# Designs tried in a protein design chat: VH-VL binders against o27280. Part 12

Target 1, 266 residues: o27280
Amino acid sequence: MDSMNVPEVLEIKRIVEESESVKTFIFSWDFRREVRPGQFVMVWDFRDEKPMSVSLIDPVRSEIGISIRRVGEFTDRVHGLSEGDLLGIRGPYGRGFELMGRDILLVGGGIGMAPLAALADEATARGMRVDALVAARTADELLFLDRLEAAGVNISTCTDDGSCGFKGFAHERLLTLEENHDMAAVCGPEPMMFQVMRILDERDVPAQLSLERYMKCAVGICGQCCLDDTGFRVCAEGPVFWSQELSRVREFGRYRRDPAGRRVPW

## First folded at step 10 (VH-VL)

Design Y42
Fold by OpenDDE, second read of step 11:
Structure Y42 (fold): chain C 266 residues (1-266), chain A 118 residues (1-118), chain B 112 residues (1-112)
Amino acid sequence: as target 1 above (266 residues)
Amino acid sequence: EVQLLESGGGLVQPGGSLRLSCAASGFTFRDYAMSWVRQAPGKGLEWVSAISGRGGSTYYADSVKGRFTISRDNSKNTLYLQMNSLRAEDTAVYYCARKSHYGSFDYWGQGTMVTVSS
Amino acid sequence: QSVLTQPPSVSGAPGQRVTISCTGSSSNIGWGYDVHWYQQLPGTAPKLLIYGNTNRPSGVPDRFSGSKSGTSASLAITGLQAEDEADYYCQSYDSSLSGSKVFGGGTKLTVL
């Protein structure tokens, strides 16, 4: 195995509580190792390893941030950590987002906003106009609103229960927004992304979507994250895909494979 | 009231060039993607090209790729279609159409006739 | 050889109900893309008739209705009137054609 794939043990510099269930862990980073929004790292707590999107990229402070939602045993352990504690980080891996055009639309759902927040920072720094549709089930699950606002992002919110912004799903809110963006980046629940992609395609808006699949090796070897028909590996060819690529993926928005490799419907 | 007015059509020989224009009024032009749709005499509608609201993205039908260029000047509320290397099969009424926020073509111009003939 | 298939012609008597079908595939209507309908009166530009499968723009009578199921869509006209004589086109998007918008071949509606 390549030494490049050995986790680097890093100290948690800071922890930001984004919501009740989401924390951002900040680490020092050597930017001789380039990292792009949309890429992921493998986080190792010395017991288990999970892929996590990079949500903060700060070359000035030489820091990166990883936002983690508390959803299981691994994340429970990580959420129990404090500043000064250690984690293993290897990566970054995968294909990140590409920026093009002048006006971009970000559509994020829940923790899916993590990589999009990083993308928003880069886009605004480049002088691009950024609109962000931030979706969640409830108001308290909306992520990164203050951060996005501070960056100059135009924010539209939607919640399933109507507790904040538009009452409904992201694709429903999108139908009410202007059709004037040069590109879009999308990340969230796959059913959401499927519907959003449909609308963006109809609008002739180039779209990139970040997929989530069970990833074990992160280097395109184990095949656990392989998409049907195409053979795309989410960890290698993704996790960011163009809509044209996903149009070839039969399972997209329909089913996924669990850790045992079984088809599981969304 | 939304209005779209095409101009620039005419008779041209095969291999020739034409530039079509579409003057838009009655709405915020930059907020809408625009398209060209053509219709050969006695035939159906064919999508030709599209451009995003602010002009950052362009799209073309395979039949016109490499020959046609869509552009817009939002300061003039005008859509353009530069047509080069014209062929007889390009003979059609060319419509400019506004894409709605729902993805349909909600407004159309009256069309301008392009005839490619020897 | 349009991507979306429509019957070349349909006819009906005044007051009758007529239906125009639009048959697509898994790469367009079946993928989940919306279907829009246009009416083109003789010698005029097309007019949006139905958008988003079922919605009517302002000014379109409720005699016109759209539906979508599986890989097909349908336009229904009730209480057929003489002024409804026109060409009707369905339109959608096809992911297999490099982002191209697609129209049906059109249907000539004759009011008898």
Scores: ipSAE 0.000, ipTM 0.496, lowest interface PAE 11.5, mean pLDDT 92
Fold by OpenDDE, look of step 12:
Structure Y42 (fold): chain C 266 residues (1-266), chain A 118 residues (1-118), chain B 112 residues (1-112)
Amino acid sequence: as target 1 above (266 residues)
Amino acid sequence: EVQLLESGGGLVQPGGSLRLSCAASGFTFRDYAMSWVRQAPGKGLEWVSAISGRGGSTYYADSVKGRFTISRDNSKNTLYLQMNSLRAEDTAVYYCARKSHYGSFDYWGQGTMVTVSS
Amino acid sequence: QSVLTQPPSVSGAPGQRVTISCTGSSSNIGWGYDVHWYQQLPGTAPKLLIYGNTNRPSGVPDRFSGSKSGTSASLAITGLQAEDEADYYCQSYDSSLSGSKVFGGGTKLTVL
């Protein structure tokens, strides 16, 4: 337990450029330490530390992948790294996705596809039918399509600008879908997830959603990732939540807390 | 340049067996799912079977389920279709096709003709 | 008998606009699966013409366009040329057929 909370310095084995703003960093991993899709790790660049979802789990190659979107100073530094460079990794943390049934619907937006890509690999390996609604602002920002196709996932795309697939948002496309699945897994912008959850609930489709919040300790102690009014800690009780759990969370889809703990809109 | 080349077609009697091959080049073979699509003479396109890039998942049309087996050897960049218990209605040109990352078939071979006749 | 329904044939004069419909159901196009289009010239293998409902691969002229609404999709060809004479197929996925890729019955386009 204690060793898990100490960052292990790992060498970047490979870097995959997923898009203009997203890179996947691949590390050797000892799978005696189990990792599940939906869990996250804390990435330490020896200056700062940020939570990142695991996007690749490969027991055969003894590798994991972490996909990182370039959005600020920390990620700018990380994106400047090369193969062979070092990062600190501690974890994994949090509750991952649970797979149930025969058919699963994945709904992902932008970098939210990262944990879903890992889930897709596991689901297909188990012989499940996987349908994925992949959303992005533009065609160039659609992530992991090659991986999903290679795994046998059936893909439906949508883009805000209509440059690929359905023109519109993920929830708008979902409204056009009539078939239900045994379960759904959702990850992306919280406003998207909020709308998607509403639709799935109306259709009685069990759904799991992965939340993103500012977190510091990742071990449920500091409380900076607590959700109003339940007191759920995203790092401990999440980041994956069932829709029934999130229905009790007042702030979901409405606001978030910044590093100072202030309410900020999405 | 992406290239797909089918082989193994020919004349076979009903109840017979035949194995088709598709040699792929010009791309990382294991990174793409592959499919077989057939076309009876003067008829439309019919999807037959698909296999994931790593070969872990296979899919079949109901018309061939239990009779056909799709496989691949990524070390040889080759896709296979083992056809058993062949029927007259299986007579067609068989195409191997690569699935794009958008789910379409972005590259096709020229096809190989399979004729099932007594 | 194809899962996706296309008109057996369409025709047009050079320079005209023609449309080819592809009608599906709630288990394929209506579910929200993307629709793709293929062109097959006489005696040749099919060629990808439109992917992801509306996108053109490199080398496909902009006079070809795709659209999708509800349970149907459509291929439009403007400025019809003699070289466009071919068979055209729509393609999607159907969840009710054991996870099958499905094609339309095909449309023969004749340039008058």
Scores: ipSAE 0.017, ipTM 0.523, lowest interface PAE 7.3, mean pLDDT 92
Fold by ESMFold2, look of step 11:
Structure Y42 (fold): chain C 266 residues (1-266), chain A 118 residues (1-118), chain B 112 residues (1-112)
Amino acid sequence: as target 1 above (266 residues)
Amino acid sequence: EVQLLESGGGLVQPGGSLRLSCAASGFTFRDYAMSWVRQAPGKGLEWVSAISGRGGSTYYADSVKGRFTISRDNSKNTLYLQMNSLRAEDTAVYYCARKSHYGSFDYWGQGTMVTVSS
Amino acid sequence: QSVLTQPPSVSGAPGQRVTISCTGSSSNIGWGYDVHWYQQLPGTAPKLLIYGNTNRPSGVPDRFSGSKSGTSASLAITGLQAEDEADYYCQSYDSSLSGSKVFGGGTKLTVL
């Protein structure tokens, strides 16, 4: 009845090389299937299926962009594809970001900037002031800088090795900022998100954070994406959560789960 | 020099209303979250309410939710607390406090006394 | 009762060292939130004494220091002086009380 739960085979229209390890794959998209920043899709390469971030939502051009970091066999195969090749897409799934107030702080680490780039486009289109703290290990891993600048976003960069911007972790840079925002949106490595959430809570800045967990069904049936203490399913009640929802989750920032659901240290 | 000056306190009967003001100077007001913190006579400090720098987000202690409204006017560098349906337990000195980037209250006014008598 | 527990009073002679404890729980100090300390001299507004667990703002003497471990924090005052006689409050954020900044009940320091 609903094509959202069955992969639709789509042609890769365009590929944008965001970095040496990250590509954005652009598809024509029928926006009768609405897509919101912070939602994800399941990408099928005819062998495996993996959740991927939506980084571009362009109803004017009828295009959606999906950013994929090369990290293993599935993503290696996808990175080897060319324009005109086919991928299966099902979704979108999950709860996206909700915009609030007159200004927003984005805090993104690595590929976590993908959903935040989509959010930045929507926020600027609504006339909000957007500040972004873009973090990575090194300068060449900073994502979406040109796109964010073109959208009118005020960018601060942060690299672990100091090769660009502030040298150190994102939460350390955040502590040196004297500005306060109406809200924040956070996505990146979970230890980073934990520290950023703590600071934002204490500053009275409401935050939405996007979590990643192992997924199988993506519609909340199989339970593979559940969080401790709440029973929240990342694919259904998330992946975007308010900080007050995550404050009740003991596992957040402290450990992760493997595909079998076992607790594994960060 | 950061300065915070509260006004608008006074004597009010139970069920009445007051509006507190806090005039801010010496810093870029719109860049800082602001709070009200109160202290009942002879008692400790109690956080009451907070508002984000641009005014889009507000927070309230459970004891005042639905009765108090925090607001700000960044063109006038002024923080407000509208207090309705006042009760005897609201009797306190009300302080205006600035939230630092470390999450502390780094600057405080001298407070304004609110007495809810009969 | 206060979310953060402090002793109601402490005392010490001039020149001695005193400590003031601040005991919280897993939803505040133990969650990872910072502890801040305030001094309130008689008849005055509170003043920030320690922020971010251990940092002193400009103008606060070196004899004041803070620490944090587990679910608790401590304020230490060395070389006790008569002007240190005041009320001292710890403060943190409590995640179980959404949007709530929580203060300890306060500790009255008496210099003998």
Scores: ipSAE 0.563, ipTM 0.818, lowest interface PAE 2.5, mean pLDDT 88

Design Y48
Fold by OpenDDE, look of step 12:
Structure Y48 (fold): chain C 266 residues (1-266), chain A 118 residues (1-118), chain B 112 residues (1-112)
Amino acid sequence: as target 1 above (266 residues)
Amino acid sequence: EVQLLESGGGLVQPGGSLRLSCAASGFTFRDYAMSWVRQAPGKGLEWVSAISGRGGSTYYADSVKGRFTISRDNSKNTLYLQMNSLRAEDTAVYYCARKSHYGSFDYWGQGTMVTVSS
Amino acid sequence: QSVLTQPPSVSGAPGQRVTISCTGSSSNIGEGYDVHWYQQLPGTAPKLLIYGNTNRPSGVPDRFSGSKSGTSASLAITGLQAEDEADYYCQSYDYSLSGSKVFGGGTKLTVL
């Protein structure tokens, strides 16, 4: 294994509280090691290791940000950390997003907005027009709104309970939007992504979607993140896929594999 | 009122070329993907080509791929179809159609007839 | 030879109910892509009749209805009228054909 596969112990430089359940951890980063929106890193708290999307890429400040949602034992421990504490970071890994055209649509749900926020920064820096459909269960779970607005992103919100913006799901809101973009990037709950992808396909909008699967090695060796039928490894061939690639993945939007390899419905 | 008006159809010999135009009005043209759909005499509808609202992506049916080119000028609210290497089986009424947000074709032109014959 | 299969013809008397089927596969209707329906009167361009499986555009009477289940869709016309005599086409999206929009072969409806 080369040096990139050994966790580098980094100090938490800053912590941003994005919501009640989501924190962004900021680290100093040597940008001789290139990182792209859509790629992920493995975060090691010296007990366990989990893949996390990069949500901030700041070459000016020489920083990256990793947004983590509190969902289990590992993330509970991480959320208990303070500025100055240490974490192990290895990576980045995986295929990131590609930008094309002049107008891009971002569709994100929950923590799925993390990689899309980084993509938004790059897109706006390139002079692209960025529209973002940000979805969450409730208003207080909507992520990165201030950051996106500051970047010049045109935001549309959607909440399951109607507490903010459109009441309903992202795909339902998407049907009401009157613009067709050059490309789209999508990340969120897989059932959401499945529905959104179909709409974008029908609209002739090229779409990239970022998948989340159980991941162990991050280097395409263990096979824990393999997708049925295709043999795609989310950590190697993904996590970002084109819609045409996902069309061949029968499990997409239907089920996933748990750590034991069993099929689990969404 | 949404209006689509095709033009450019006519008689052409096999191997020849023809360029179709579709003038659009009554809506924000750049916000909608557009398609060409053709119908051979006495036959059904066949999708030919599509282009995204801003022209960033194009799609073609296998039957016309490599021979036809779809384009648009949003400053002129006009859709185009450049048809090269025309074949007898390309004989049809060609419709321009607006793609709705649901993926349907919600507005159609009256069509322009293309006849490929020696 | 169409990707979506329709009966070539259906007929009914005024006031009757007729149904036109549209049979697809796992790569189009079965994948969850929407089905749309078009009406083409003799000598005219097609007109959108049903979009998104079940929705009617403004101006389309409620006696026209669409449904979808599994790999198939259906158009129902109740209270059949003389002016309903036309060709009807279903349309969807197929991911296996390089992202092609696909039409049914069309159904000629005759009002007796």
Scores: ipSAE 0.261, ipTM 0.733, lowest interface PAE 1.9, mean pLDDT 93

Design Y49
Fold by OpenDDE, look of step 11:
Structure Y49 (fold): chain C 266 residues (1-266), chain A 118 residues (1-118), chain B 112 residues (1-112)
Amino acid sequence: as target 1 above (266 residues)
Amino acid sequence: EVQLLESGGGLVQPGGSLRLSCAASGFTFRDYAMSWVRQAPGKGLEWVSAISGRGGSTYYADSVKGRFTISRDNSKNTLYLQMNSLRAEDTAVYYCARKSHYGSFDYWGQGTMVTVSS
Amino acid sequence: QSVLTQPPSVSGAPGQRVTISCTGSSSNIGEGYDVHWYQQLPGTAPKLLIYGNTNRPSGVPDRFSGSKSGTSASLAITGLQAEDEADYYCQSYDWSLSGSKVFGGGTKLTVL
């Protein structure tokens, strides 16, 4: 077995409180193992294992960050950890984002901003202009605003309740933005991504979208994250897909499979 | 006021080349994707090509792919269509059109006529 | 052959209501892409009439209305007037044609 598939036990170097429900766990990382924005790692708390997006890639400090939203038993346990505690990390896995052009648009919803924050850092480091549409249900759920601003990202916000920025959904806010970018990266609730993708297609803006599916092995063998009809494995062919690829995925924006393999509507 | 003005149309022999231009004014040119749409005499509208606002992405209809090249100079607020290996079926009025934020074509030029004939 | 199917012609008397259909497929209208409508008066360039399925640009009378359902869209004109005599085109996006913008074949509206 490849060494990358064996979890490395790493010490939590630092914890950043992003919001009430989101924490970023920072680890020392050996960058001989390359990691790209959009890729994910499997996080192991010695009881269970879950896929998590990489939200910070810092070669200067030799650190990576993993942002985790508190949503269940596993994440409850992880959120109870402190600096100095241990976690198992294996990866990275999956296809990450590709950067093209000079001006890019990031559209993120909730925890979906995690991989996009990492992408923003890379894009700005390359001298690209980055605009970000950050969406959340409420103002207190908007993620990485200070970090993005510090990186030179132009930020637009929208919230379902109007507590910050545009009142409405991301796709509605997008319709009010006048710029056409060279490419877009999208990550968030799948219904959001579905609507955003259509708009970007019609605007002639190439888009990459990061999907979330239930996955176990992360190496394309178990099939738990297989998309209907296409046979795409989110962990192997994804999680980042081009819009042209997703256009062929009938379940996209419509339903997903739960751990039992049942269709669950969005 | 948004204005689009096409030029460069004319008579050309089969296999010849022609370059169309579209001068844009009244809006921030680089912020909008642009398209060429053509209409053969007595026929319907046919999308030909599109280019993103910054010019990083181009798209072509299958009927013109490999023969036509869309480009833009944002410093000059001008859209271009280089047409090579022209065919009789390329005869049409060619319209420059701005892509709206909704994906529609919200502004059109008056068009320039291209006639391919021996 | 147009990707979107329109009737070649429709007619109506002044004051009447006419409807122009635009039939697509699962790869365009049925996929959730918006439908737009254009009016082309004789000898003129097309003009945007309806965008985003149902929206009217400034200057377009409210007697023009658009709708979309399933794989089809429709343009309705109430209180038909002589100046409405024109060609009408629906337009959408199709992912199966290399991301092509697609038009209907057009409908010639005659006011009797």
Scores: ipSAE 0.512, ipTM 0.819, lowest interface PAE 1.4, mean pLDDT 94

Design Y53
Fold by OpenDDE, look of step 12:
Structure Y53 (fold): chain C 266 residues (1-266), chain A 118 residues (1-118), chain B 112 residues (1-112)
Amino acid sequence: as target 1 above (266 residues)
Amino acid sequence: EVQLLESGGGLVQPGGSLRLSCAASGFTFRDYAMSWVRQAPGKGLEWVSAISGRGGSTYYADSVKGRFTISRDNSKNTLYLQMNSLRAEDTAVYYCARKSHYGSFDYWGQGTMVTVSS
Amino acid sequence: QSVLTQPPSVSGAPGQRVTISCTGSSSNIGEGYDVHWYQQLPGTAPKLLIYGNTNRPSGVPDRFSGSKSGTSASLAITGLQAEDEADYYCQSYDSSLWGSKVFGGGTKLTVL
């Protein structure tokens, strides 16, 4: 197979603690290998392998960052690593975000802000106006606020418990915002994305949404990330989809398939 | 006070062209998507076309796709509908309507009549 | 032939309650898109009556109410008055028609 599909062993240059449960791992990157916001890499800790979104793309420093939330055994091991330790990285894979227009709205929930943070950097670098609705369960789970602010992003926050910003869900906060945008990028819990997509559709705002599914090969071969009805492979045709594409995916916002292929409701 | 005022309607022969305008006032025009909705005499409402706030995206009903072009000039607070290859079935009162952030049409003009007849 | 189906007419006496139904499908109302309602008095432009399924704009009396369930929505008018005689339209979004805003066929309400 292509050498690109073989994990490259990279040293962790830096670790940024984004929150109690999220760390960003920074690696040196050869930018002869192009990477786009919205794409993902496969992270290998020499025992297991998991897909992770690229959250930082820095051509000046020749670095990329991947943000990882501690949610299971694999991520527990990774979170135990230190600067100087090694990880295997292969990729990038998947379809990233496409920027259009002058004004962009980012709607992110939890770790979903990871790819959106990278997108924000690109958008602002292009001179676009960027508004970001950042949602989380609680204030301490809001991600990348300082980074976004420093980039010139206009931030609105939303928390389930009202500990910061609007009390409620992202789609509820979105309904209270009075400005339209040329396009939107959305990433977070799928029920959130589902609701946000409908609102954006009704507002005539084109939207791209990044999905998360169980992935194994990342190269469109194994079919583990295949979406019902359409046959879309999240790793190949996605993970970024246009809202019109997702409108054809019946399972979107309703259920997903676990590693055993069973339907699991959201 | 939000106001929408349509103009440009009239009598035109089949195959002809007409350009409608909608002058908007009383709100930040660029922040709202706008639509054209038409109503044939004695008939119901039919959505025709929509355009996003900044004009980056346009949408058309299948019945007018390829013939009608929606545009806007935010510096003039004006919405336009260029209608080409007009047909008898295009005869209707054409309303410009503001799209609310709920997806509804919260404000409507009084409409301008377009009659396509030989 | 409208994507959303309404009864062509309903009638009621002053003071009565009337209901206008709006029946959609899995690609519009059933998909979770909001339903909006408009009132059109004779010889006038439509006016927003209900937005977001249940919300009333300022100036709309509380005797007007909207509801949504499954693939259908409903407009209820209580305490019917003579000035309520008009055409009523439901409206939603249909995902199968590439961003189309869809209207019901309209319902003529007659106050007896």
Scores: ipSAE 0.616, ipTM 0.851, lowest interface PAE 1.0, mean pLDDT 94

Design Y54
Fold by OpenDDE, look of step 11:
Formats: C-alpha cells, sequence, structure tokens
Structure Y54 (fold): chain C 266 residues (1-266), chain A 118 residues (1-118), chain B 112 residues (1-112)
C-alpha cells in the first residue's frame, strides 16, 4: 500500500478564522510529497472522512492550509477543534490547476475560493498578473480578500445582495470586465461555474474548472464521484477539468448524484 | 471611435502565401480577443481564427488548421494572419473583428480581398 | 452546410413583420451559448444587430428584436422598411467543434 493512502496524524499548528463559517487549519507538511493548487486531501477526524481542497501551500514555512466551511456534523466537529489538536490527513489527490500565459483570471464563489487562493499565490510567485473575481451571497462571506490583496492580486467583488461590490452573480459581473486573459480558473457553485464557462468560451479564454462531487475513496475505485456518460472520476481525472472536457459532461451545471446515487438537480 | 483596417489582400497562386494585417485603434487592443472571419463571393460568413487578448491562446477552424497562423503585436495594435498553402477555396473577403465581452463580434473592418487563382 | 440553419430567404412588404429563424443543436444554442445576429447591407461589412440573444447595440432601432428558446433562436423585424433589405446571420458557439464560432447560412431579406 502506498504510504500516501495512509492518513498521517498531524497537529493543527494554527487556525485562521476566515469568516463566521469558514476556518483555515494549518499543518506542517513534508514537501517531499508535492501538492498542487486544485488538489484535495482527505481529512479524517477519527470518526468520518471528507475531501477538502488545499487553500495554502507554503514551501518556505513547510506548511499547508485547509479551509473548511461549516455545513454539517463532520465540519461542526472539526470547527470545534483547537490549535494543538490532531487530524488525519491523506493525499494529496486529483488533478490540480495548470498555469499558462502571463495573465490569469480567477473566478470564485464562496468556499470555492479556497483552491484559487492557493493558485493565486503560485501565479503571483511566478510573476503572473492575477485578477480575481470573488463572489459570495453577502459581504461577510467573501473569502481571502486581504490575503489576495497582499499577494498583489487585483480583486473585483460581487455579492447577491449588493452589500459589497457588484450587486449580482459572478457571471453578470464578469460581463462587465473589459480584460481578456490568457487563461481562467473557476471554482464555486456549479450553476455559477456553468454560466462563467460559457462566457469564457465565447471570449476565447481557456478555462479550468474545479468540480465538487460526493467522494468516498479518493483513488478512483469506488466510483461514487463518477460523472455520467463520460465515466470521468472527479477524484482521479479531476477535480480540475478543462472546459473542453466538461463540454462532454452533460450533467455539468444540471444535476449531481447524492450519496444514494440519486440525481439531484442544482 | 473603434476602427479596424485590414490590409495585405491580393492575388496569389495556389500553394502560395499571404500575410494579412489589421490595424486597430480607438480601444485598448490587448484587452480584447480578435478574430478573422471570411466570406467567399456570394457566400456566407465563416469564422477562420481567433486569438486571445494577450496572444496566449489561438484557435482555428478545421478548414485552415495547419495552414494559417494568427498572431498579434499589442505594442503595434496590429492583428496578423499568415496564410500558407493557399487554395482556391480560400478566396474570400477577410474581415478582422473584435470580440465583445458578450462573445459577439461588435466591430468589423471593411475587409480585404484575397483571391487564389492560377 | 452551416451548423446553424437559417432560411435562405424571407420577404415582406413595408410596414409588415418578418421573422428569421436560426436552428441549432444541443452542442451550441441548446448548450446555453448565446446567439448573436448580424446585418450585412449589400457591399458592406457585417454589423452587429443583436447580442446576447436579446440585446440591441446603441443605434439599432427597437423594431429589431431577438429571442431564444431551446435549440433555436429568432430575429423579428417589425415595421419593415426598405433599408432593411440585407443579409442576416445568426452566430453562436459550438462546443463539439473544438472551440469554434459558428454562423448560420444567412438569410436574404427582400422588401417588396
Amino acid sequence: as target 1 above (266 residues)
Amino acid sequence: EVQLLESGGGLVQPGGSLRLSCAASGFTFRDYAMSWVRQAPGKGLEWVSAISGRGGSTYYADSVKGRFTISRDNSKNTLYLQMNSLRAEDTAVYYCARKSHYGSFDYWGQGTMVTVSS
Amino acid sequence: QSVLTQPPSVSGAPGQRVTISCTGSSSNIGEGYDVHWYQQLPGTAPKLLIYGNTNRPSGVPDRFSGSKSGTSASLAITGLQAEDEADYYCQSYDSSLDSSKVFGGGTKLTVL
């Protein structure tokens, strides 16, 4: 058995409160095990296990960060932890983002900004120009703004209620932006990603999008995250897909399968 | 005012080469993707090629792939189309067009005529 | 053999209403991509007439309107005028053709 598939019990070094519902947990990381923005890890609290995107990659400090939104029993337990407590981490898994060109556009919604924040750090470190459209329902749910600004990212915001930035959805705000980039990375609610992808396609901007599906094994065996028609496994062939790949996935933006395998519309 | 001016068209023999240029003014050139669209005499519009604002991505119709090369010089506000291995069916008026934020072509040049004939 | 199908010609008398259809498929209009329309007067370059299915650029009269439903789109012209005689093209994006922009075959509008 590959050692990467055995959870390592790691101590929480520090916790960053990103918002009322989102915390970033920082861990020491041995970078002999490479991790890329867009990849995910399986987080084990010794009762249950869930996939989480890596939101911070810091080779200088030998640290990674995992941002977790409070949405259920598992995440409630994790949010109750303190610095010094333990979690099991295995991975990383999946295909991460690729960087190309000189100018990159990031479009993120809610917790979807987690992997994009990591990508922003890498892109800026490489000397790329990074523009980020950060979307959320309300101003207090906008994530990583200070972090992105500190990294030199040009930020545009939009909120459903207009409490910060553009009033409306990400795809609506995108239509008002004048620049066309070399590539785009997108992560957030699937309906948002669906609309954003269409706009980017029409603009001749290559786009990568990170999908979210129910995952169990993370190693492409159980098939729980298999996409209809294509047979793509989000944990193996994804979670990051090119727009051309997603064009072949009919369920994208339309429905997903729940843990019972039932189709659930977005 | 947005202006697009094509040049470089003319008569060329089959198998020959030609380079088209499109001079752009009145807008921030690098912020917009650009396309070439052609129209054979008495026929409809056909998309030929596209290039992203910064030039990092290029796209081609199957009919011209491997023969045509789209490029741009943002310092000169100029779009190019290098056409090699020209065929009779490439005879057309070639338009340069700006891609709008909505994905439409919101501005067009007046076109330059390319005639491929022996 | 255009990916988007338009009638080759339509005609109408001054003051009448005419409609030009644009029929696509599940890989373009049906996939959720927008439809745009262009007007090409005789001997001139195309001009953007409708963008984003229903929007008119500045300078385009409100007697021009666009709509989209399912895998098809439509351009409607009310109060037909002599100067409307032109070729009209619909345009969209097709995901099955390797990131290709696609045009309809064009419709010749004759004002009687």
Scores: ipSAE 0.341, ipTM 0.765, lowest interface PAE 1.9, mean pLDDT 94

